# VH-VL binders against Coenzyme F420H(2) oxidase (fprA): the designs that were tried, part 23

Target 1, 148 residues: Coenzyme F420H(2) oxidase (fprA), of Methanobrevibacter arboriphilus (b1a7s3r263to410)
Amino acid sequence: VTIVYDTMHYSTQKMAHEIAEGIMAEGYDVEMFFLHEDERSEIVKSILDSKAIAIGAPTINDEPYPSIGDLMYYLKGLRFERTGIKRKAVTFGSMGGKGGTPASLGKDLGEYGFDVVDTCEVYYVPDEEENKACFKLGQKLVEEAKKI
Key: E = the ipSAE of ESMFold2; O = the ipSAE of OpenDDE; V2 = 0.75 times the mean of E and O plus 0.25 times the DockQ between their complexes.

## First folded at step 14 (VH-VL; framework fv_dargistotug)

Design v1 (from r4 with heavy chain H103F; at its last look DockQ between E and O 0.82; V2 from the best seeds 0.75)
Fold by ESMFold2, look of step 14:
Structure v1 (fold): chain C 148 residues (1-148), chain A 120 residues (1-120), chain B 106 residues (1-106)
Amino acid sequence: as target 1 above (148 residues)
Amino acid sequence: QVQLVQSGSELKKPGASVKVSCKASGYDFTYYAMNWVRQAPGQGLEWMGWINTNTGNPTYAQGFTGRFVFSLDTSVSTAYLQISSLKAEDTAVYYCARSRYTFGRWFDYWGQGTLVTVSS
Amino acid sequence: DIQLTQSPSFLSASVGDRVTITCRASQGISTYLAWYQQKPGKAPKLLIYGASTLQSGVPSRFSGSGSGTEFTLTISSLQPEDFATYYCQQLKSYYTFGGGTKVEIK
């Protein structure tokens, strides 16, 4: 499973880590990418080799990060809908205002050929119960990916 | 209050078996992996391996793949270490310790230890 | 197999002294290192994780530093309750421990 995220104040990183814990608790390996530090070609290779992905980004005062947009545009161009495999996906993120980034990313991934099975959005930073929800999201992603 | 409570000391003869328990409380049992650590009298700490508390799949350190078996009973939040065909060199304190699966691998809570003594 | 070498194996120091313990890894482990304190007859206690992050409830006189292959635990002003054995542990693969450093108070 491939996790890609972008973050400003480490809230989305905390969520990504908890999702990874849930995936590992199900006995599956995780490849994790932080968009500010990792190469796009390596991220795409990992996604192509995976049955399941998790993509996360924050929304801070209605200003989404351009790097997530660049990745999503690149994924659109690869036409995953033509691969014959409907990969599973989840989206996640933190909000400081209106929110809705996980739902928007999910809609886009669906158009690109992914089966988006759930989303998780938290206000600002995840609390203990929200960390558990992210853990369960990772478990659910694995459960859904096994159906392929 | 996170707590790991281990079963009491054991005195065994060579060739016998022992099963050490580690009961967890104060947290979601499957949210953390469980590790086992051995310490022979007067010696250092030796990691024996861990068990995935969600799947029940163990991973054993080198040298612990034979007579040592990790197991679980998740209904009572308990991990077990079973040692078969006991030898004198198995005399040690055995600790359980919890960790996260990947982003938090350090052992933040430990059991009190179980002394297993193997003597003829 | 990632081996950890602790130095020194034993030291004796006075209350108030600055104490430094080193841990060297046989290959790079980034910051995947923890430090533990163990008193006689007790389970180990986590002091530091991620090479330098102090565990909650641990006195600020303890600090950790290092990355890659070289790591240091420092006790800035040794107290009577710091008599113990200290272990490093690498957490990159197969979670091996160092051999320990026994600290005695003169």
Scores: ipSAE 0.620, ipTM 0.850, lowest interface PAE 1.5, mean pLDDT 87
Fold by OpenDDE, look of step 14:
Structure v1 (fold): chain C 148 residues (1-148), chain A 120 residues (1-120), chain B 106 residues (1-106)
Amino acid sequence: as target 1 above (148 residues)
Amino acid sequence: QVQLVQSGSELKKPGASVKVSCKASGYDFTYYAMNWVRQAPGQGLEWMGWINTNTGNPTYAQGFTGRFVFSLDTSVSTAYLQISSLKAEDTAVYYCARSRYTFGRWFDYWGQGTLVTVSS
Amino acid sequence: DIQLTQSPSFLSASVGDRVTITCRASQGISTYLAWYQQKPGKAPKLLIYGASTLQSGVPSRFSGSGSGTEFTLTISSLQPEDFATYYCQQLKSYYTFGGGTKVEIK
């Protein structure tokens, strides 16, 4: 399972880690990538080797955080629907106002050949309940990936 | 409030078996992994391994394979450490401690410890 | 496996002293390092995680620093209740503890 995220105020990062916890709780390995630091080629390689992915970014100016753009563009060109498997995906992100990034990313991933199974969005800093929701999102992702 | 309560002290003969319990409360048991740490008298802390409280899958650190068995009873939010074929060198305080499932996460809550004494 | 070496193993100090304990990792562990305090007959208590983040409820006189392979725990002004054994723990690959540093009364 591959998790890719960027973060503006560490909220989306917290979500990513919680999703990773859920995935690990199910006994699956997870590779986590931070867009601010990691190479896109490595991220894409990991995604290609994964049956499931989690993509997360905060919302800024009512749009997905800009850094997620180049990755999504990369994924679009890879035509995952031609790989022979329909990978499972979840999207997540934090917002300081109007959100929509998880939904936007989900829509795109769907068009790229992924099966978007669920999403998680939080306002500002996730609370304990929202963290648990992200944990469960990770678990759900694994459960769906098992079907592949 | 989060609590890990372990079973009481044990005195055993060499060759015997012991089973230490660690009962968790105050949180979702499966939300955290459970670790076991050994501390021989006057010695440092030794990580023995951990058990996935969700799947029940144990992972043992080097040196703690064979005679050491981690197990669960999720119905009562309890983790167990069983040591078989006890040796004198197994004399130690055994702690349970919770952590998250991913590495990079610390042990934030500990049991009070269980002294296991192995003596002929 | 990643090994941690603490120094010194024993430290004698007085109330009010500045105390520094070092933890060296056999390989780079970024900031995946925690510090614990243990008093006789008690379970370890988490002090610092992420090399420098103070655990909630821990006095501000405790601080942690470092990254990579060298880490330090500092007690700015030692208090009577601080006489204990301190352990570092690497969190990068599985878990291992340092050998401990016993802070004793001079």
Scores: ipSAE 0.874, ipTM 0.939, lowest interface PAE 0.5, mean pLDDT 96
ESMFold2 (binder alone), look of step 14: mean pLDDT 93; pTM 0.953
ESMFold2, look of step 16: ipSAE 0.584; ipTM 0.842
ESMFold2 (binder alone), look of step 16: mean pLDDT 93; pTM 0.952
OpenDDE, look of step 16: ipSAE 0.872; ipTM 0.939

Design v2 (from r4 with heavy chain G104N; at its last look DockQ between E and O 0.86; V2 from the best seeds 0.00; counts 0 for: pae E 2.1 > 2)
Fold by ESMFold2, look of step 14:
Structure v2 (fold): chain C 148 residues (1-148), chain A 120 residues (1-120), chain B 106 residues (1-106)
Amino acid sequence: as target 1 above (148 residues)
Amino acid sequence: QVQLVQSGSELKKPGASVKVSCKASGYDFTYYAMNWVRQAPGQGLEWMGWINTNTGNPTYAQGFTGRFVFSLDTSVSTAYLQISSLKAEDTAVYYCARSRYTHNRWFDYWGQGTLVTVSS
Amino acid sequence: DIQLTQSPSFLSASVGDRVTITCRASQGISTYLAWYQQKPGKAPKLLIYGASTLQSGVPSRFSGSGSGTEFTLTISSLQPEDFATYYCQQLKSYYTFGGGTKVEIK
C-alpha cells in the first residue's frame, strides 16, 4: 500500500502515520511518501505497483493544498481505468476552516479509475478518537483491497 | 495505566519446555506489537523478534528461528513465548515489550522480566 | 544486520560530572534510535526516542543528539540515581541493541 501526503503543520503527517499503523496491523507493507521531500517519479511507480493508495493533504484557506495538484495531474494522464484493475483508495486531511480536500481528491481519483472507499478529515490536529479512526481507515483500505 | 505482567520464574532441566506469559492491560492490545527481548546473566539486551497482535504473525530475529515460538491469546490480552528443547545457554531473563507497528517502534513499556534457569 | 557499537563500555564519574556516551551504527539509520536506562534487577526504561526526544518523565539533564551513523547520550550533571547501564537501540531493521555502557558513580 502507498501513502502519499503533503502537510504544513504536521497534522496530516500524523494522520498518514496512523493510517500506516492500521495497514501494518493487518500484516501489509506500506510505502510512505512526503511530497516536499520525495521524488514524484518514485511516488507514481509505487502507486502503479500498489492495489491500494491513501492520499492526503491539508486544506488552506478553504481550498485544497496546491502541491498535491501536480501529482493528481500526472495520475490523470495515466488512465488507470484502462488497466482492468480498479485500485482502492482513501483520502484524508486536516483543516483549519471549511474543509473539503479529502472529498475533492476522492472525486478526482474516482474519475481517474480508483475505487474510493472512504475519506477522513479532521479539524486542525487529530485527537485520540480521530487517531483511532485513522487506524481503522488503514484497516478498511486493506480489507477492501483484498477484494481485488 | 499501561501494564505488562509476566509469569513467574522457571527452573527447568535440559530438554524440557517452558512457556512465558505476558499479560497486557490499560490499552487496546492490537494497537501495539509485542516484542521479546532476552538478557543472559551479566549480558546485554538481545531482541528476539515480535508478534503482530492483530494477525498473530510472528517475526523472529536471526538465531531465534526454531525452538522459540511466539503466540497470543487475544481474548485475555496475553502474549506467549515458548522455548522447547531447553539448553543451558537458554538461561536468561526474558522480557516482553510493546511497540507500535511502524516508525514508532521504541519500547515504551516493558514487562518485569521472567527468569528461566536451565540446569541439570 | 545493522550493528551498534557503544563507547565506552564502562565509565566512572563523579556526581555533577558531564557524561557522554556514544553509539555508532554500521549503516545509516536516520534518527531511528532510542536510548534506555537499566538498573540492576529491573527492566530497561525508555529515556530518549527519535535520537533526541525525551520520554515523558525523564529529567532534562538527559539529552540525545545525532543522526545517520553517530549518536550521543549526554547527562549534563550526573546524579547518584543515574548509576545504571545505558543501551542504544536502532529502530530501522532487526531492532538491535548496542552492547551497553555501564556508568559507575565514584
Scores: ipSAE 0.486, ipTM 0.799, lowest interface PAE 2.1, mean pLDDT 86
Fold by OpenDDE, look of step 14:
Structure v2 (fold): chain C 148 residues (1-148), chain A 120 residues (1-120), chain B 106 residues (1-106)
Amino acid sequence: as target 1 above (148 residues)
Amino acid sequence: QVQLVQSGSELKKPGASVKVSCKASGYDFTYYAMNWVRQAPGQGLEWMGWINTNTGNPTYAQGFTGRFVFSLDTSVSTAYLQISSLKAEDTAVYYCARSRYTHNRWFDYWGQGTLVTVSS
Amino acid sequence: DIQLTQSPSFLSASVGDRVTITCRASQGISTYLAWYQQKPGKAPKLLIYGASTLQSGVPSRFSGSGSGTEFTLTISSLQPEDFATYYCQQLKSYYTFGGGTKVEIK
């Protein structure tokens, strides 16, 4: 399972880690990538080797955080529907306003050949319940991935 | 509040078996993994391994395979450590401690410890 | 396996002293290191995680620093309740503990 995220104020990062916890709680390995630090080629390689992915970014100016753009553009060109499997995906992100990034990313991933199974969005810093929701999101991702 | 409460002290003969319990409360049991740590008298801490409280899958550290068995009873949020064929060198305090599942998963809460004494 | 070496194993200090304990890892562990305090007959208590993040409720006189292979725990002004044994723990690949450092009253 591959998790890719960026973050503005560490909220989306917290979500990513909780998703990872959920995934690992199910006994699956996780590769986590931080867009601010990691190479896109390595991220894409990991995604290609994964049956499931989690993509997360905060919302800024009512749009997904710009850094997620180049990755999404990369994924678009890879035509994952042609790989022989329909990978499972979840999207997540924090917001300070209307949000919408998880839904936006989910829509795109769907068009790219992924089966987006669920999303998680939080307002500012996730509370304990929202952290648990992210944990559960990770678990759900694994449960769906098992069907592949 | 988070609590890990372990079973009481045990005195056993060599060759016997012991089963230590660690009951968790104050949090979702499966939200955290459970670790076991051994501390011989006057010695340091030794990580024995951990058990996935969600799947029940145990992982044993080197040196703690064979005679050591981690198990769960999730219905009562309890983790167990069983030691068989006890030896004198098994005399130690055994701790349970919770952690997360991912890297950087420090042990934020510990049981009070269970002294197991193995003596002829 | 990753080994942790603490130094010193024992140190004597007085109340008010600045105390520094070091932990060396056999290989790079980034900041995946935690520090624990243990008093006689008690379970270890988490002090610091992520090499430098103070656990909630822990006095600010405790601090941690370092990355890679060298780490330090510092008590800026030793208090009577700080006489105990301290352990470092690597969190990168499973878990291993340092040998411990016993801080005794001078």
Scores: ipSAE 0.876, ipTM 0.939, lowest interface PAE 0.5, mean pLDDT 96
ESMFold2 (binder alone), look of step 14: mean pLDDT 93; pTM 0.949

Design v3 (from r4 with light chain K92R; at its last look DockQ between E and O 0.94; V2 from the best seeds 0.76)
Fold by ESMFold2, look of step 14:
Structure v3 (fold): chain C 148 residues (1-148), chain A 120 residues (1-120), chain B 106 residues (1-106)
Amino acid sequence: as target 1 above (148 residues)
Amino acid sequence: QVQLVQSGSELKKPGASVKVSCKASGYDFTYYAMNWVRQAPGQGLEWMGWINTNTGNPTYAQGFTGRFVFSLDTSVSTAYLQISSLKAEDTAVYYCARSRYTHGRWFDYWGQGTLVTVSS
Amino acid sequence: DIQLTQSPSFLSASVGDRVTITCRASQGISTYLAWYQQKPGKAPKLLIYGASTLQSGVPSRFSGSGSGTEFTLTISSLQPEDFATYYCQQLRSYYTFGGGTKVEIK
């Protein structure tokens, strides 16, 4: 499983780590990428080799963070619907206002050929219950991915 | 609130078996992996491996892949270490310690330790 | 397998002294290192994780630094309750411990 995220003030990073914990608790390996620090080509290679992905970003002006937009554009061009595998996906993120980034990313991934099984959005920084929800989201992603 | 309580000390003869328990409380048992650490008298700490408390799958460090078995009873939030064919060099304090599942995660809570003494 | 070498293995110091303990890894481990304190007859207690982050409830006189292959634990002003054995642990792969550093009263 591949987790890609970008973050403002590290809230989305906390969510990504909890999702990874849930995946690892199910006995599966995770590759994690922080969009600013990792190469796009390496991220895309990992996604191509994965049956499941988690993509997260915070919201800016009711729009996804610019760096995640570049990745989403690239994924659109890869035409994942043509691979014959309907990869599973979740989206996640933090918000400081209206939010909506996870839902928007989920719609886009669905159009790109992914089966988006759930989303998770928190206000600012995840609390203890929101961390548990992210953990369960990781478990759910694995549960769904086992079906392929 | 988080607590790991281990079974009492054991005095055994060479060739016998022992089973050490580690009962967890105050947290969601499957949220953390369980590690086992050995400390021979007067010596340092030695990581023996860990068990995935959600799947029951153990991972053993080199040197612990034979006579050492990790197991669980999730219904009572308890991890077990079983040592078979005991040798004198197995005399040590055995600790359980929890960690998260991902890499780079520290051991934040430890059991009090269980002394196993193997003497003829 | 990643080996950790602690130095010194033994240290005698007075209350108020500044104490430093070194941990060297046989290969790069980024910041995946923790420090533990162990008193006789007791389980180890986590002091520092991520090479430099203090665990909750640990006094600020403890500090950690380092990345890659060389790490230090510093106690800025040694207190009576700090006389113990200190261990480093790498958390990159197979979680090996250093050999320990015993800090005793001079």
Scores: ipSAE 0.567, ipTM 0.825, lowest interface PAE 1.6, mean pLDDT 86
Fold by OpenDDE, look of step 14:
Structure v3 (fold): chain C 148 residues (1-148), chain A 120 residues (1-120), chain B 106 residues (1-106)
Amino acid sequence: as target 1 above (148 residues)
Amino acid sequence: QVQLVQSGSELKKPGASVKVSCKASGYDFTYYAMNWVRQAPGQGLEWMGWINTNTGNPTYAQGFTGRFVFSLDTSVSTAYLQISSLKAEDTAVYYCARSRYTHGRWFDYWGQGTLVTVSS
Amino acid sequence: DIQLTQSPSFLSASVGDRVTITCRASQGISTYLAWYQQKPGKAPKLLIYGASTLQSGVPSRFSGSGSGTEFTLTISSLQPEDFATYYCQQLRSYYTFGGGTKVEIK
C-alpha cells in the first residue's frame, strides 16, 4: 500500500499517519511518501507495485494543494486502467474553508483507473474522532484491496 | 483514562510455565499494538517483541523465540505473555506497553510490570 | 540490527545541575528516538519522542536533541525527583533500548 501526501500545517500529515496505522493494523506494509521531499519517480514506482493507494493534500484557495498537481498529472499519463488490475484508492485532506480536495482527487483517480472506495476530510486539525476515522479509512482500504 | 494493568507477581520453579496478563482499558484495544519488555534485576530494558492487537500476529525479537508466546483475548482487551520451560535467567520484571503500529512510534503507556521469579 | 550506546552509564549530580546524557546509534535512525525515565520499582515513563518532542506533562527542563546517530537528553536544572535511570530507544527498525544511564545524587 502506498500513501502519498503533502501538508501545509501538518494536519494532512496527521491524517496520512493515521491511515497508515489503520493499514498496518491489518497486517499490511505501507510505503509513505511526502511530496515535499520525495521524488515523483519513486512514488509512481511504489504506486505501480501497490494494489491500493491513499492520496492526500490540503485545500488552498478552494483547490488541491499545488504540489499534488504534478503527481496527478504523472498518474494520468500512466493509464492505470490498462495495467490489468483496478487498484483501490482513498483520498484525504484537511481544509481551512470550503475544502473539496479529497473529492477532487478522488474524481481524478477514478478517471485514471482507480477504484476510489472512500474519502476523509477534516477542518483544520483533526480531532480524536477524525483521527479514528482516518484509521478506519486505512482499514477499509486494505479490506477492499484484499478483493483484488 | 488509558490504563494497562498486569497480573501479579509469580514464583515458579525451573521448567514450569507462567502466563502474564496485561489488561487494557480507556482506549480501543485494537488501535494500538502491544509490546512486551523484559527487565532483569538491576539490568536495562529489553524489547521482547510485539503483537498486533487487531490480527493477533506476534513478532518476536531476537532471543525471544521459542519459549515466549504472545497472545490475546480481545473480548476483554487483554494481552498475554507465556513463558514455558522457565529458567533462572528468566527472572525479571515483564512490562506490557502500547505503541502505534507504524515505525517511529514510542511507548506512551506502560503496565505496572509483573515480576516473575524462577528459583529452585 | 540497530544498537544504541548510552553514555555515561552512571552520572552523579546535584540538584540544580545541568545534566546531559548521550545516546549513539550504530546506524542512522533520523529522529526516530525516544527517551524514558524509570524510577526504582516503577515502569518507564516517556519523556521525549521524535528525538526532540516533549511528551505532554513532562517538565520543560527536559529536552532532547540530535538526529542521525548522535542524540542527547538534557535536564537544564536537575530536580530531586529527576534522580532516576534514563533510557533511549530507537524507533526506526523495530525497537531497541540503550543500556541506560543512572543519574544519582552526588
Scores: ipSAE 0.845, ipTM 0.930, lowest interface PAE 0.5, mean pLDDT 95
ESMFold2 (binder alone), look of step 14: mean pLDDT 93; pTM 0.946

Design v4 (from r4 with heavy chain Y109S; at its last look DockQ between E and O 0.91; V2 from the best seeds 0.77)
Fold by ESMFold2, look of step 14:
Parts: C-alpha cells; structure tokens; sequence
Structure v4 (fold): chain C 148 residues (1-148), chain A 120 residues (1-120), chain B 106 residues (1-106)
C-alpha cells in the first residue's frame, strides 16, 4: 500500500501515519511519501506496484498546493481506467475552514480508474476520535483491497 | 492510565519451560504491537522481537527463533512469552513493551519485568 | 542487523555538569532513534524519540540531536536523579539497542 500526502503543518502527516498504523495492524506493508520531499517518479512507481493507495492534502482557504495537483495530473495521464485491475483508494486531509479537498480528490481518482472506498477530513488537527477514524480507514482500505 | 503488568519471578531448572505473561490495561490492546526485551544480570537491553496484537503474527530477532514463542490472549489483553528447554544463560529479566506498528516507533510503556532464574 | 555503538560506556560526572552521550549506527537510520533511561531494578523509561523529540513529562534539560548515523543525548545540567544507565535504540529494522552508558556520581 502507498500513502502520499502533502501538508503545511503536522495535521495531514499525523493522519497519514494513523492510516499507515491501521494498514500495518492488518499485517501489510506501507510505503509513505511526502510530496514536498519525495520525487514524483518514485511515488508513481510505488502506486503502480500497489493495489491500494491513500492520497491526502490539506484544504487551505487562501491557496492551493501545486504539488498535489501535479501528482493528480500525472495520474490522470497514466490512464488507470484502462488497466486490468481497479485499485482501491482513500483520500484524506485537514481543513482550516471550508474543506472539501478529500471529496474532490476522491472524485478525480474515481474518474482516473480507482475505486475510492472512503474519505476522511478533520478540522485543523485530528483529535483522539479522529485518529481512531484514520486508523480504521487504513484497516478498511486493506479489507477492500483484499477483494481484488 | 496505560499499564503493563507482568507475572512474578520464576525459579526453574535447566530443561524446564516457563511462560511469562504481560497484561495490558488502559488502552485498546490491538492498537499497539507488543515487544519483548531481555536483560541478563548486569548486562544491557536485548530486543527479542514483537507480536502483532491484531493478527497474532510474531517476528523474532535473530537468535530468538527457536526456543522462544510469543502468543496472545486478546480476550484478556495479555501477551505471553514462552521459553522452552531452559538453559542457564536464559537467566534474565524479561520485559514487555508496547509500540505502534509502523517502523520508527518507540517503546512508550514497559512492564515492570519478570526475573527468570535457571539453576540446578 | 544494524549495530549501535554507544560512547562512552561509563561516565563519571558531578551535579550541574553538561553530559553528552553519543550513539553511532552501522548504517543510516534516518531519525529512527530513541533514548531510554534505566535505574537499577526498574524498567527503562523513554526520554527521547525521533532522535530529538522529548517525551511528555521528561525535563527540558534532556535533549537529543542527530540523523543518519550519528546521534547525541545531552543533559544540560546534571541532577541527582539523572544518575542512571542510558540506552539508544534504533527503530528502523529489528530494533537493536546500544550497549548502554552508565552515568555515575564523580
């Protein structure tokens, strides 16, 4: 399983780690990528080798994050809808106001050929209950990926 | 309050077996992996391996793949270390310690330790 | 296996001293390193994780630094309760411990 995220602060990184904990609790390995630090080609290679992905970005009222958009554009170009398998996906993110990034990313991934199983969005920083939800999201992603 | 309570000290003869328990409380048992650490008298800490408390799958460090068995009873939030065919060099304090599942995660809570003494 | 070498293995110091303990890894471990304190007859206690992040409830006189293969635990002003054995642990693969550093009163 491949987890890709971008964040201004700790929030989305925390969510990504809790999702990874849920995946690992089910006995499956995870590769994690931070878009700011990791090369896009390595991320795409990991996604191609995975049956399941998790993609996350924060929602910011004042500006978009170009790096997540660049990845999404690249994934569109790979035409996953033409592959012989339909990879599972989840989206996640934190918000400081309006929200909606996980749902938007999920819609786009669905159009790109992924089966988007669920989304998770939190306000600013995940609390204890939201951390548990991210953990369970990771478990659900594995559960759905086993159906492939 | 997170707490790991281990069973009491054991005095055994060579060739016997022992089963050390580690009962967890104050948290959801399956959200954390359980690690086992050995410390011989006057010596340093030695990681023995861990068990996935959600799946029950153990991972053993090199040198601990034989006579050492990790197991669970999730209904009572308890992890077990069983040592068979005890040898004098198995004399040590055995600790349980919890961690999250991903690599790079620290041991944030430890049991009090169980002294196992093996002598004739 | 990733080997950890702690230096020094033994250290004698006075209350108020600045104490530095070094941990060297046989290969790169990023920041996947923790520091523990252990007193006789007691279980180890987590001090620092992620090489530099202080565990909740640990006094601010403790600090950690480093990444890759070289790591340092520093006690800025040694207190009487700090006389103990300190262990580093790598958490990248098969979670080995360093050999320990015993800090005693001079």
Amino acid sequence: as target 1 above (148 residues)
Amino acid sequence: QVQLVQSGSELKKPGASVKVSCKASGYDFTYYAMNWVRQAPGQGLEWMGWINTNTGNPTYAQGFTGRFVFSLDTSVSTAYLQISSLKAEDTAVYYCARSRYTHGRWFDSWGQGTLVTVSS
Amino acid sequence: DIQLTQSPSFLSASVGDRVTITCRASQGISTYLAWYQQKPGKAPKLLIYGASTLQSGVPSRFSGSGSGTEFTLTISSLQPEDFATYYCQQLKSYYTFGGGTKVEIK
Scores: ipSAE 0.566, ipTM 0.818, lowest interface PAE 1.5, mean pLDDT 86
Fold by OpenDDE, look of step 14:
Structure v4 (fold): chain C 148 residues (1-148), chain A 120 residues (1-120), chain B 106 residues (1-106)
Amino acid sequence: as target 1 above (148 residues)
Amino acid sequence: QVQLVQSGSELKKPGASVKVSCKASGYDFTYYAMNWVRQAPGQGLEWMGWINTNTGNPTYAQGFTGRFVFSLDTSVSTAYLQISSLKAEDTAVYYCARSRYTHGRWFDSWGQGTLVTVSS
Amino acid sequence: DIQLTQSPSFLSASVGDRVTITCRASQGISTYLAWYQQKPGKAPKLLIYGASTLQSGVPSRFSGSGSGTEFTLTISSLQPEDFATYYCQQLKSYYTFGGGTKVEIK
């Protein structure tokens, strides 16, 4: 399972880690990538080798955080719908306003050939309940991935 | 509040078996993994392994395979350590400690420890 | 396995002293290191994680630093309740502890 995220104030990062916890709790390995630091080629390689992915970014100016854009563009070009498998995906992100990034990313991933199984979005810093929700999101992702 | 309460001290003879319990409360039991740590008298801390509280899958550190068994009863949020064929060298305080599932996570809560004494 | 070597094993100090404990890893562990305090007959208590992050509720006189293979725990001004044994723990590959450092009253 591959998790890719970026963050502005570490909220989306917290979410990513909780998703990772959920995945690990199911006994599955996870590779986590931070867009601000990691190379796109390595991220894409990991995604290609994964049956499931989680992609997260905060919302800024009512749009997904810009850094996620180049990755999404990269994924679009890879034509995952032609790979023969329908990978499972979840999207997540924090917001300070109207949000919408998880839904936006989910829509795109769906068009790229992924099966988007669920999303998680939080307002500012996730509380304990929201962290647990992200944990469960990770578990759900694994459960769905097992079907592949 | 988070609490890990372990069973009482044990006095055993060589060759016997012991089962130490660690009951968790104050948090979601499956939200954290459970670790076991051994400390011989006057010695340092030794990580024995961990058990996935969600799947029940145990992982044992080198040197703690065979005679050591981690198990769970999730219905009562309890983890167990069983030691068979006890040896004098097994005399130690055994701790349970919770951590998260991902690597790089620390032990933020500990049981009070259980002294197991193996003596003829 | 990753081995941790603490130094010194024992140190004597007085109240008010600045105390520094070192932990060296056999290989690079980035900042995957935690520090614990243990008093006689008690379970270890988490002090520092991520090499330098102070656990909630721990006095600010405790601090951790380092990255890679060398780490330090510092007590800026030793208090009576700080006489204890301190352990470092690597968190990169499973878990291993250092040998411990006993801080005794001079």
Scores: ipSAE 0.884, ipTM 0.942, lowest interface PAE 0.4, mean pLDDT 96
ESMFold2 (binder alone), look of step 14: mean pLDDT 93; pTM 0.951

